# VHH binders against (2R)-3-sulfolactate dehydrogenase (NADP(+)) (comC): the designs that were tried, part 16

Target 1, 333 residues: (2R)-3-sulfolactate dehydrogenase (NADP(+)) (comC), of Chromohalobacter israelensis (q1qwn5)
Amino acid sequence: MSRMISLREAETLAVAALEAVGVPRWEAEVTARALIDAERDGLASHGLSRLPFYLAQARSGKVVADAQARVEVAGSVIRVDARHGLAFPAIARGVERAIPLARELGLVAVAIGGSHHFGVAGAPVERLAREGLVAMAFSNAPSAMAPWGGKRPLYGTNPIAFATPRRGTDPLVIDLSLSKVARGKVMLAKKAGEPIPEGWALDIEGRPTTDPDAAIAGSMVPAGDAKGASLALMVELLTAGLTGSHFGFQASSFFEPEGEAPSVGHLMLAFDPAHFSDGYLEHIEALFQAMLEQEGVRLPGTRRHALRRERGESLELPEAVVDELRAYAVSRV
Below, E stands for the ipSAE of ESMFold2; O stands for the ipSAE of OpenDDE; V2 stands for 0.75 times the mean of E and O plus 0.25 times the DockQ between their complexes.

## First folded at step 4 (VHH)

Design b13 (from s05 with Y103W G104S D105G T106E Y107T E108Y; framework vhh_7mjh_2; at its last look DockQ between E and O 0.01; V2 from the best seeds 0.00; counts 0 for: pae E 14.2 > 2, placed apart)
Fold by OpenDDE, look of step 5:
Structure b13 (fold): chain B 333 residues (1-333), chain A 122 residues (1-122)
Amino acid sequence: as target 1 above (333 residues)
Amino acid sequence: EVQLVESGGGLVQPGGSLRLSCAASGFTFSDYYMSWVRQAPGKGLEWIGRIYTSGSTSYNPSLKSLVTISRDNSKNTLYLQMNSLRAEDTATYYCARTEYVEWSGETYFDYWGQGTTVTVSS
């Protein structure tokens, strides 16, 4: 069953739940907002349904509930240590510091280490884009994909996100998982007792499988096959590599309540187009217009932006999620 | 050189309104958040609100209903409108260039104007 709740109620509930497990107020608010925004954008898989997992991990110590991210700036690099806390506060600090620095220097990097579930990869780059910056974001995750030709998962889905401002409208936002399909779709098939299409997953032997159980035990096929695998490797190195965080095969699950901290890495790049050329917005708009002249073409992010506006001030959430959050909020754990 | 110059201060009667302007120069005005801050005599600084580069605004919850901040990028000017003034609103009002704002609400200012004084008195 689903229930409708206001954004305010959702935020209040989420914040209360997070505080109940020892997350400081600011970190709780930042986290709640990030998850709520995901809901607003129609990305429920990255929304409040994830919060119970975070809460459980905070309770077990897998997530350091009271962690405060540390930020250091050296030249064009913003280093953020998430200190095994939630990712969203660390991301927020990095992004906000990157805005003025990118304007000053033209190009900056935010490198976040010892972090957790990155959430919606498009979120931080959209924020940067709304401030007039071009941005990219990368994150590694617990293992889900094998290197091409291999059978043992080593990489996560390792999303790549990109955003650019547009003149007089919402930013263009690209948010890509490097798996051909979301693991969630496999889970749905499993629940339904249905096979999955060929090409989605490999079994534990690295062979294509249409069996959801075999797929879950195996690995997801990279988007673009070998090319996707290579991109995932790049992301792995840019994130976990540069930050000294756990690689996918070293990272514990984002969704299991116990275990060691996942300690994954993130990288964001912010470009100030004014440092690169004059008339950036006008220039890129010519491309977008050319694209949109073709029937059926949509710009990335359009649907998300539309959904956010359409949903207004209310969310539809699973009742079970709401109840669980409420339980945390009431119980001082 | 970055310069911020506030204007529009003066004596206002209780229940009246203030309209302040801040003229910015020496930087690309449109690229920065701008904030209004005030300081009453003998009190600390109080944040009034900010306007983002997008034109969106955020206000001190205690003042939200009375305050409107706007900007004209073509004129490099920041504005503050505040209504229903009380004696407690007597203060020096500052415009500040905002380097960035964290999600916590913590705001980092890198430049300030000299301020303009508003006195609310009958």
Scores: ipSAE 0.006, ipTM 0.229, lowest interface PAE 11.9, mean pLDDT 91
Fold by ESMFold2, look of step 5:
Structure b13 (fold): chain B 333 residues (1-333), chain A 122 residues (1-122)
Amino acid sequence: as target 1 above (333 residues)
Amino acid sequence: EVQLVESGGGLVQPGGSLRLSCAASGFTFSDYYMSWVRQAPGKGLEWIGRIYTSGSTSYNPSLKSLVTISRDNSKNTLYLQMNSLRAEDTATYYCARTEYVEWSGETYFDYWGQGTTVTVSS
């Protein structure tokens, strides 16, 4: 069963549940907000249904509940050590330092290591864009894709995100996974007893397959084939590489409570467009106008902003998740 | 409508055994990973383990010696066998349908049952 719950009620329950496992108040609020925002944007797989997994991992010690990320600024680089805590507080700490520094210097990097699931990659870049900054974000993840020509998954689906402010409206937001197709589509084909299109996945021997069972046992094909594999490698190096964190093949699951911390890496770049040229916001609208003059063209991010407005101040959540949040709230010490 | 209905809970003596069942309907059971999750009174959700469509399993290491997960795809039923039960295993036990997450390459729980209560007490 599903239940409607207000945004305020959901946030209160999520914060209480996180505090019950030892996450400090501010970190709990930041985490709860990120998960709720994902629900509002129609990205339920990154929303509150993930919270039970984070709570279990805090209890097992896989996630350090009170890690309190460490921030060090080295010129234009903001180094954030998440210390095996949740990623969302580390992201927030990095962003809060990046905003004034990017305005001062024109270009900064936030390098986050020792971290956990990045959440919706489009979210932090959109936040930076609402502060007037152009932004990119990258994260690695536990392996799902093989090197091109190989068969053993080594890279995560490794998102690349981008956002820019726009004059008088919501930012443009691009949020891309580097797998050619959503893994869930392979699961749907398996459920329906139907083949998948060739080019979506490889079997365990690295051969193209149309059999969804073989695909599940194998790996996902990168978006853009060899070029996407190269981009996934680039993301591994820009994130885990630069931060000294685990590469995808070394990272443990974001869902299972056993094992060592995933210890993945993230990179965000923030640009103050005023440092690069005059009139950026006006200039880019010419491109968007030319795009929108074509029937059927929509700007990236339009769907998530529309869903955000349509959902209003309520969420639909599984009853068991709501009950779990309530149960955690009464266990607070 | 996806339905997951747990059964088999009740009172068990310490050191005893119990087998829980989860009857699934409204979807093609054999196509999904399935998981067991529990919640002790006043505590948070704890993952017990997962069974793949192949019949392979993955367990929470702290519980691995106590539990065995199995499935019967012809009856759309998931099972949890628990042995050597302790008072701390008192909890509500949930059956959960498990799905892949596109962006992480990992699994998540998209539907939950209402749970069945197990009490381990003299």
Scores: ipSAE 0.000, ipTM 0.175, lowest interface PAE 14.2, mean pLDDT 86
Fold by ESMFold2-Fast, scan of step 4:
Structure b13 (fold): chain B 333 residues (1-333), chain A 122 residues (1-122)
Amino acid sequence: as target 1 above (333 residues)
Amino acid sequence: EVQLVESGGGLVQPGGSLRLSCAASGFTFSDYYMSWVRQAPGKGLEWIGRIYTSGSTSYNPSLKSLVTISRDNSKNTLYLQMNSLRAEDTATYYCARTEYVEWSGETYFDYWGQGTTVTVSS
């Protein structure tokens, strides 16, 4: 069953659990807030249910619990070494440096290497957008998709995220997995004993399949087929490639507690629109108004902003997740 | 249909040992992370540990030295070995299937067994 818990209680519990496995206070707070924000936004698969797996990897040393990200700036490039710690502190360090530098230079890149699960890709770009910056983010992940025409998974579903500030309202946020459908939909079909539509996944031999079990064992089909496959390859090169991190097929699981660090890569781009033109915020509203004049159109990010407001100061969490986090938190004593 | 059936509970003397089993059916057992959870009379749930598809394990830090979780994929069976049992280990023990958060995070434990009762007393 589910349990209602206040945001304060959830953050206190998550921070205590992270500290118990050796994560320093600030890194623990940043990580806890990222996972709680995912819950508030209705993205439970990226929320506190992830934390038990991070905790187990920190205990084993697969995640370097006490890693502090290192930041070096060379012109417009902010290089962040996550040092095989959790991704969220490294992302926060990169964002902190990107904001003033983007305002000075007009355009900056944040390249993060030696990292971990990026979480909700829309979150850091929304943070940048709330500071008045247009932003993009990219991440690779352990293998889930094969090269177009192939059958062995080499890349993750390699998200692309985008956000832009808007005058007087919430940012527009785009957050795209490059698989044709979210992997969770395959699992729902498996639980229901129902086939999946043709075109969602390939079996282990690279053949189209409607069997959820064969899909889970095989690979996910890219959104837009060959076009999405090319985008996934571009993301792989922009992230693992540019940072010298592990490609998807070299990266270990974010869930298995033991082994080498995943060591994945991320890239964020921040644009200060004032350096490109005058009146950007007013100009883009013409597009949004034209879009919203059509019935059935919703701007990307609308649902997550609405859910965050609706949930306010409390979260509904599985009792089992709360119990597991308490077990870690108490062990600190 | 998915079924998890625990067995091996009963009365045991303090300091004794028990091995619990969980027989799984209706799904591809080798594809899932499996967990043990217990509930003492009048108390909430207490997570014991998880076994991954690789065979690796993660335990409640308070229980790690006292328990071992293992699996036999050829028999679709999960095991919990408990040693040095104390009165405080008296509880109903549940086998639970854990969804991969990467595939689905909406339900942390999507299926539970009926439970098997362990009573530690003289």
Scores: ipSAE 0.668, ipTM 0.870, lowest interface PAE 1.9, mean pLDDT 90
ESMFold2 (binder alone), look of step 5: mean pLDDT 85; pTM 0.837

Design b14 (from c29 with Y100T Y101E D102Y F103V W104E S105W A109E; framework vhh_8ghr_2)
Fold by ESMFold2-Fast, scan of step 4:
Structure b14 (fold): chain B 333 residues (1-333), chain A 123 residues (1-123)
Amino acid sequence: as target 1 above (333 residues)
Amino acid sequence: EVQLVESGGGLVQPGGSLRLSCAASGFTISDYYSIGWVRRAPGKGEELVARIYPSSGYTSYADSVKGRFTISADISKNTAYLQMNSLRVEDTAVYYCARTEYVEWGEYEFDYWGQGTLVTVSS
C-alpha cells in the first residue's frame, strides 16, 4: 500500500534518517533532494526506495557516512574524491565547480572516484543544461553485463546521459542504460513468477533465456548487441579506468548492507556552446522543429518534465519505505 | 566550529584603496564552491559584490564594482581577500565575508557569515 506525503515532509524525513546514521546536514540534504527529484520524475527505482539501502550501508561502514568529498582542479579537469561516501554530495560539488569553470574555459571534465550509486544519470546533466551548458555523464556500476561473446558479467549497465539547453523551454535530456532492459524488470518478473521475453538476458552458460532465475544468475544483453557492449566497455574505461576506481567485477552491491565499499567512478563533461559557435540555441531548434513535424515524435526528456509538473508538491511512496525511514529517523547516531 | 573573521575596514578618502581579509577556520576554503563578499549600506538591501571559487580560481563581480575590486584567495593561509580600488562614496557599507551553502541544484544560500567590517568612504 502507498501513502501520499508532501515534498517538504519527505525531505524532512529523509534528512532526519540520513543524519541519524551520521551523514552531515548538507550531504543529507543533497542526497534527499536527489532521491525526491527521482520520485517526481517517475523514476521510483532511483528514488526514496533506495534510501533504506544507503542507510543500512552507512550504519555498517560500507558507506562512509561522514565522508566529505575532496575537490582538486587541474586546468580543465575537476577531480573529485568521494572518499567512499554517498555519490550525490560528490556529484553536487563537481557540478557547482564545473559551472563557472566551463563558462570561463569552454569545456571542463568532472572525474569522480571512490564513489557510490550515481542515481538518475540525467539529473546532473539537466542541472548543467539549465545553466546554459551542454553536458554528458557516464557511470560504471557493479557487474551485470558480459563482454560480447562472453558469459561472465564484468561491467555494469553503464549509463550514458546527455542534456542540452533549449530556448524558452525545458532542456532535452537523454538518459540511457546500455542493457536492452533494466535489470530491475527481470527482478520484478522473478518476484511475480513470470517469464521474461527472449532477448533480455543470458543464462550462466551464455545462452538466451526466458527464465528470470537463470537471467539473474547470468547476464543482461546489451542494447544493440556488440555495439552496446563496446559502448559499455568505453564507459567502464572512462569512469573506473580514468579515476582508478573499481571495475564492475570488483565493485560490491549497492543493495547489500555489509562489505567493502563499491568504489565506482563517474565522468561528466560540460560544454559552453558560446565557445564553439554563435547562435547555438537558435540553430538546434531547426533540428527539433524538423523532428516535431512528424506526428508521434517526442523529444527525449518530455515525459520526465511532464511528470515532474503533474506531481507538484506531493509524492506517493510505499508505506514500508515511509515506516523504515521513520524508524531510522528516531535511532541514535 | 566554522568561523569567518574579517579585517581591513576603515575610513578612506574617495579614490583611495582598502584591502579586506577574510580568515577562515574550521574548514578549508578549497573544499567549498565559493566564498563571497556581501555589503549592506544604510537604506539599501544586501549586494553580493564579489565571489571566488578557490579550488578553480574562478571569480565573478557585481557590475557596480567590476574593474575596481579584485577578489583573491590564498589556499595556504586559508584566507580570501577583497582589494578595493578607486573607492566611491557609494561603496560605504558594512562588508561581510560569507561561505556559500548548496541548497539544491543551482540554488545556494550563505550559511556562515563573518561579523562584518565597516568601510566608510568620505572626505
Scores: ipSAE 0.000, ipTM 0.105, lowest interface PAE 20.4, mean pLDDT 85

Design b15 (from c29 with I29F D31S Y33D S34Y Y53S S56G Y58S; framework vhh_8ghr_2)
Fold by ESMFold2-Fast, scan of step 4:
Formats: structure tokens, sequence, C-alpha cells
Structure b15 (fold): chain B 333 residues (1-333), chain A 123 residues (1-123)
């Protein structure tokens, strides 16, 4: 069953639940708003349904609830240490430092280590794009994909995101998982008692499988096969490699309440187009116009922007999620 | 029933100071609310010049006013303030107090507005 809840009520509940497990107010607000934004974007699997897992990990100490991210700037590189806290405050600190520095230098990198679940990868690059910057983001995650030719998962599905500002309208946003299909589709097939198509996943022995249980125990097939596997490796090196964070096979689950910190890494790049050429916003509209002249073409991010506006002041959330957040926020005697 | 009421506007000389107040009724300030000061000058769009989370203490400012303006809040009085120093002719505008919500992606939405208070910086 679902329940209608206002954005402010959802944030109030999420912040209260986060504060109850020791997350300070600003970090709690930033985290709550990231999850609410994911709900509005139609990405419920990255929204408030994640919060109970974060809360359980904060209670156990797997997430350092009161961590304050540390920021150091070395030339064009903004280094952020998330200190085994939640990722969203660390991302926000990095983005805030990146905006003025990218305008000054033309190009900056934000390297975030010791971090957690990156959430919707498109969101922080959209934020940079709304400030007039072209942006890319990369994150690693606990193991889900194997090296090409291998069978043991070593990398996450390792998202790549990109955004660019546009003249007088919403930014273009690209948000790509590097697996051929989202792992959630395999989970849905398992729940329905249905097989998955060939080519989605490998079993524990590295063989193609149509059995959802074997797929979950094994690995996800990369988008574009060897090409996607190489991209996943590049993301692994740009994120965990550059920040000294845990590689996917070293990272603990985002869903298990106990254990060591996941300690994953992220990289964002911000480009000020004014440093590269004159008239960037005007120039890119020629490409978008040419694309949109073809019937059936939609620019990446368009559906997300439309859903966000349509949802206005309210969200539909499972009653179980609302009840669990209330349980964290309010003591029962 | 939710209401934001601005006061403190007026005529001031360049280089002078002025303090705006925003009294909120119908809701109590919390860390889940942002209160912002938005200005509109003739022929220009709206500019968010400053914002505060009244309980959380986080603040931000537009580049045009950073270092000159200070936003603050008194939770016990349910009132936000904008201290404006080193005023310039280009700060002349109607200043609105607004309750606002910011999205993680960098969008924001205003859900309640005051009526505005005029600030004129002129000799």
Amino acid sequence: as target 1 above (333 residues)
Amino acid sequence: EVQLVESGGGLVQPGGSLRLSCAASGFTFSSYDYIGWVRRAPGKGEELVARISPSGGSTSYADSVKGRFTISADISKNTAYLQMNSLRVEDTAVYYCARYYDFWSGEYAFDYWGQGTLVTVSS
C-alpha cells in the first residue's frame, strides 16, 4: 500500500530519523533532499527506500554518522575525504568548492574518497550544469561485474554521468550504469518466478544463465560486453584508484547493517565552457535541433525533468517505508 | 494562514547600511525550512541574494552581495534578518522574504512569499 506525503513531511521524517542515529542537521538535510529528489525523478530504488539501510549502518557504526567531510584543494584538484560518513554531504562539499574554482581555472576535478553510495549519479552533474558548468561524474561500488573473460565480480556497475547546461531550458543529463540491464530487473524476475533473458548475467562459474538466483550469485554482464567491461575498469581506476578507496571486491555491501565501511570512491569533473570557446550554449543547440528533427528522438533527462515538475509538493511512498522512518524518529514505550 | 511580513526598507545613501526583518506566522522555523531573501529590480529578473536554514545555521549568498550582506534568524522570535552593509546603487530593488525548498539537483522552489519591501540606494 502506498501513502501520499508532502515533500516537507517526507524531509521532516527523514531528517528526524537521521538525527536519531547521530547524523548532524546539515548532513541529514542534504541526505534527505538527495533521496527525495530521487523519488521525484521516478528513481524510487535510489530514493527513500534506501534510507532504512543507511540508518541501520549508522546505528552499527558501519557508517560514521557524525562524520564531517574534509576538503583540501591542490591546484585544480579538490580532494574530499568523506571519513566513512554518508556520500551526499561529501558530494555537496565538493560541488560547492568546484563551482567558483572551475570558473577561475576552467577545469577542476573533485576526488572523493572514504565514501558511501553515490545515489543518482545524474543529480550532482545536473547541479553543476545549473551553475553553467559541463560536468561528468564517476563512482565505483561493491562488486557486481567481472573482468572480461573472468567469472569473479571485482567492480560495481560503476556509473558514468554527464550534464551540460542548455540555453533557456533544463540541462541535458546522461546517467549510465555499465551493466547491460539493471540488477533490479533480475530481482524482479526472481520475485515473479520467471527466467531472465540470455545475455543479462553469468552464473558463479562464468556461464550465461537465465536463472535469476544463479545470476544474483554470479555477475552482471557489461553493456557492450568487452567495451563496457573496459569502461568499468576505467571508472574503478578513476574513482577507487585515484582516491585510495576500496575497490569493488574490497567494499562491503550498502545493504548489510554491520561490518566495515564500504569506503568507495567518486570523481567529478567540472568544465567552464567559457574557458574553451565562445558561444558554447548557442553552438550546442545546433546539435540538439538536428537530433530533435528526427521523429522518436528525445534528449537524455527530459522524462526526469517532466516527472519532477508533475509531482509538485507530494510523493507516493510505500506505507512500510514511512512507518520504518517514523519508528527511527520516534521512540516507542 | 502562512504569512511572511517584511519590514525595514527605505531610502539609504551609497555606502550606508540597512537591516531588513521577516516575521513568519502560521509555521515555526525549523532546520527543514530555508528562508531566503529574493530581490527584483526594474527590468531585471529575480535574484536570490541570501538564504538561511534558521535552526541549522547554514547560509549562502549571491556573489553580488557576498561579504556585504549577512543573513541571520532568531528562532525564538520566528524572524529572519538581512543586514545590508556597503550598499550600492545597484542594490536598489524590492526585497522579498520567501520560504523555499532546494532540490539536490540544484533546482529550488518557493512555496510562500512576503509582499516585499522597497530598498532605494540613492544620494
Scores: ipSAE 0.412, ipTM 0.735, lowest interface PAE 1.8, mean pLDDT 89

Design b16 (from c29 with D31S S34D S56G Y100H F103Y A109T; framework vhh_8ghr_2)
Fold by ESMFold2-Fast, scan of step 4:
Structure b16 (fold): chain B 333 residues (1-333), chain A 123 residues (1-123)
Amino acid sequence: as target 1 above (333 residues)
Amino acid sequence: EVQLVESGGGLVQPGGSLRLSCAASGFTISSYYDIGWVRRAPGKGEELVARIYPSGGYTSYADSVKGRFTISADISKNTAYLQMNSLRVEDTAVYYCARHYDYWSGEYTFDYWGQGTLVTVSS
């Protein structure tokens, strides 16, 4: 069953649940808003259904609930230490510093270490794009994909996101995982008792499988096979490598309540187009016009922009999720 | 072989109703494949009319059709439907059934299209 809940009620509930496990007010608000925005964008797998897992990990100490991210700026590099807390406050602090610095220098990097689940990778790059900046984001994650030719998972599905501002309309947003299909779709097939298509995943012996259970035990196939595998390796090195964080095979699960902190890494790049050329916004419309002249073409990000407008002031959430959040919220009272 | 085959289009008077069907073969439309209905009228661009995410239990609609159109899916028949009520002259278009196969976190791309079915709303 599901329940209809207003955006304000959802935020109040999520903040109360986070505060009950020791997350301070600002960090709780930033986290709640990120998860609610995911729901509004139709990205429920990155939304409030994640919150019970975060709460359990904060309660156990796997997530340091009261962590305050540390920010150090060295030239064009903004270093953020998430200190094994939730990722969303660390991302917010990095973005806050990146905006004015990118406008001054033309290009900045935000390197976030000791972090957690990045959430919707398109969200921080869209935020930067709405400030007039071209942006990219990368994150690693606990192991889900094997090296090309291998069978033991070493890398996460390692998202890449990109956004660019556009004059008078929504930013273009690219937001992709490097597995052929999102891992969440395999988990949904398992819950439904249905097979997955061949080519989505390998079993524990590295053989193609249509069995969701064998897929979950094994590895996800990279998008574009060897090409996607090379991109996943590149993301691993840009994120965990550059920040000194845990590689996928060293990172604990985002879904298990206990254990060592995941300690994953993120990288964001922000470009001020005015430093590179004059008339960037007008110039790029020539490409978008040429694309949209073809039947069936939609610009990346169109789905999330449309769903956000449709959602209005309320969310439909699974009853079990609402009940669990309420139980957390009153546990402190 | 992946195929989408539309049916149920035709001529109807303003205020009437039609039910479009989209029969899928070569894949399963529930659990992990999304289905959308896209229309194209002469002299107008494409419009995504309705979408169903069967695995997530979610549906969405264009503002132009909210309250009038209903999208559904029958898992046992591997078929998606668009129930169109209170039809208007401006609903006249070729309606395409399209599959969303998602290589993107929280996004989609159309990878297979049906041939389209014509809906004409006139007196």
Scores: ipSAE 0.000, ipTM 0.122, lowest interface PAE 17.7, mean pLDDT 85

## First folded at step 7 (VHH; framework vhh_8ghr_2)

Design d1 (from a02 with Y33D Y58S Y108S; at its last look DockQ between E and O 0.27; V2 from the best seeds 0.00; counts 0 for: pae E 2.9 > 2, grease 24.9 > 24.2)
Fold by OpenDDE, look of step 8:
Structure d1 (fold): chain B 333 residues (1-333), chain A 123 residues (1-123)
Amino acid sequence: as target 1 above (333 residues)
Amino acid sequence: EVQLVESGGGLVQPGGSLRLSCAASGFTISDYDSIGWVRRAPGKGEELVARIYPSSGSTSYADSVKGRFTISADISKNTAYLQMNSLRVEDTAVYYCARYYMFWSGESAFDYWGQGTLVTVSS
């Protein structure tokens, strides 16, 4: 069963739950709001349903509940150590430093190491875009995909996100997983007792499979096959590689309560268009207009923005999630 | 618990000066987008008077107070200030300190307010 809840109530509940397990107030708020925004954007898979896993990991010590991200700036590089805490506070620290520095230098990188689940990859780049910056974001994750020609998963779905400001309207936001399909769809098929389409997944032997159980035990097919695998490798190197964090095959699960910290990496790039050319907004708008002249074409991010507005000040959440959050909030672990 | 507590209001003559303080507790002001002063004058709507971005030190002012008012913050004291010079009768209002939060979605709002402090400018 689902329950309607106001944004404020959701935030209050989420923050209380996080604080109950030892997360400081600011970190709790940043985390809660990130998850709530995912809900608002219709990305429930990245929303408050993730919070119980974070909470459980905080209890076990897998996530350092009271971790405070450390920021170091050297030239155009903002290095952030998440210290095995939640990712969202580290991301927030990086983004906040990136905004003025990008305006000063024209291009900066935020490199986050020792981190956790990145959430919605498009979220931080949207934030940067709303500040007038062009931005990209990368994250690695626990292993889900094998290198092309291989059978053993080594890479995560390793999302790539991009955003740019637009004149007088919401930013364009691209958010891509490098798997052909979301793992969640395989899980749904499993739950329904249905086969999955061919080409979605490989079994443990690296063979194509339509069996959802075999798929879950195996690997997801990269988007664009060999090309996607190569992109995933690039993301792996740009994130875990540059930050010295765990590669996908070294990272523990974001959802298992016990074990070592996942300790994954993120990379964000922020460009100030003013440093590159004059009239950026006008220039790119010509492209968007040309795109929109074609029937059926939508700009990336349009659906998300629309859903956010449509949902307004309320969310629909599974009752079980709400109950679990309440349980944490009152337990004061 | 998040709290903002204003102080420093009072009665002053035209041309006089006051300094308002906003003491924050339960959070660190430098962790948030900005701190602002908002005033409500009798019979008038709410007006954002000044805003400071603690992370950068950047400030913004309403046109009505530009050149007369100065907002500042002491991070070590977790306190924001509003120095009001050359006060005018039209500056009479209840002045509120508010925390301004902006998140990924670009949505932003003053999410916490103080109780307000009354500033009366009268001859």
Scores: ipSAE 0.377, ipTM 0.685, lowest interface PAE 1.3, mean pLDDT 92
Fold by ESMFold2, look of step 7:
Structure d1 (fold): chain B 333 residues (1-333), chain A 123 residues (1-123)
Amino acid sequence: as target 1 above (333 residues)
Amino acid sequence: EVQLVESGGGLVQPGGSLRLSCAASGFTISDYDSIGWVRRAPGKGEELVARIYPSSGSTSYADSVKGRFTISADISKNTAYLQMNSLRVEDTAVYYCARYYMFWSGESAFDYWGQGTLVTVSS
C-alpha cells in the first residue's frame, strides 16, 4: 500500500526524527533533502528507507550525531574530515568550498574522510554541474567484491559518478556502481525465495552461484569482470587511500548500529571548463547530437530528470515508510 | 507560518539608490534554502534579479543588474537585502522576495513569495 506525501511534509518529519537523536538542524535538513532527492529520482534504496538505520546509529554512537565536519584548504585540495558523522553535511561543506575555488584555480579536489554512506553519487556531481563545473565523484564502501582471481571481498561496489553542465538544459549525469547488479536485487530474490541469474555473484569459494544465500555469504561480480575489479581498486585508492580512511574490508556495515564507525572515504573532482578551452558547452553538444541521431539512444541522466518532472512536489511512499517517519518524528531517544 | 515581507520600495530618480528588505518569519534563512529577488515590470514577465544561499554566502545576479545590485543576508535579523545602485528607468517594477527549495542535486524551485514592493524610477 502506498501513500502520497508532500516533499515539505516528508522533510519536516525526517528533520524532526534526526533532531530527536541529536543531529543539529542544518545537518538534519541536508540529510533529509539528500534522502528525499533519491526518492524523487526513483532510487528508493538510497531514500527515506535508510533513515531508521541512521537514527539507530546516531543513538548507538556509531554515527556521531553532532559531528561538525572540519574543512581545510591546502592549495587545490579541500580536505574534509566528516569526524564519523553523516556524509551529507560533509559533502555539502566540501561542495560549497569547491565551487569558488575551482573557478579560481581551474581544478580542485574535495577529499572526504572519516565518513559514512555517500548516498546517490550522481547528486553532488549534478550540483557541481549546475554551477557550471565538470565533476566526478568516487566513494568506497564496505566490502562486496573480491579482487579479480580471488574470492574474498575486499572492495565495496564503489560508485563512480560524472556530470557536465549543458547550456540551456539539465546536466548530463553518469552514476555507476561497479558491481554487475545492485546488491539489493540479490536481497529481493532472497526475500522472494527465488534464485538469482548466473553471473551476478560468487559463493564463498569463488564459484558462480544462483543461490541468493550463497551470494550474500560470498561476493558480487564486478561490472566488466576484471576491468571492473581494477576500477574498484582504483576507487579504493582514490578514496580511502588518499584520505587515510577505512578500505572496504576494514569498513563496518552502513546498516548495523553495533561496532565502530565505517570511516569510509570520498573524492570529488571539479573542473572549470573555461580554464581548459574556449567554447566547451557548445563543443560537447556535437557529441550529444551525434549520439541522439541514433534511434534508441538516450543521454545518461534523462530518465532521472524525467521522473522529477512527473513527481512534482509529492512523493509516493510505502505506507509503512510514512508510518515509520511519523513514529520517529515524535519519539525520544 | 512561513512569511516573507518586503519593504524599502519607493520613487527614486535615475542614478539613485534604494535598499529593499525581506524579513522572514516561520523559518530561518540560514537553513538549507536560498532567497531570491524577482521583479515584474509593467507589461513584462518575471526576472530573477538576484539570489543568495545564506549558508555559504554564494550569490548570483541577472546580467541586467550585475555590478549595480548587491544581495546580502543578515542571519541575526533573519532578513535578506537587495542594495540597488545606479538605478535606471528600466528597473521600475514590483520586486518580490522569494524562497527557493534547494534539492540535493542543486535544482531549485520557488516555494514562498512575498507580497511585493513597488520601485519606480523616474524623473
Scores: ipSAE 0.410, ipTM 0.801, lowest interface PAE 2.4, mean pLDDT 90
ESMFold2 (binder alone), look of step 7: mean pLDDT 78; pTM 0.778
OpenDDE, look of step 7: ipSAE 0.031; ipTM 0.538
ESMFold2, look of step 8: ipSAE 0.303; ipTM 0.730
ESMFold2 (binder alone), look of step 8: mean pLDDT 78; pTM 0.782

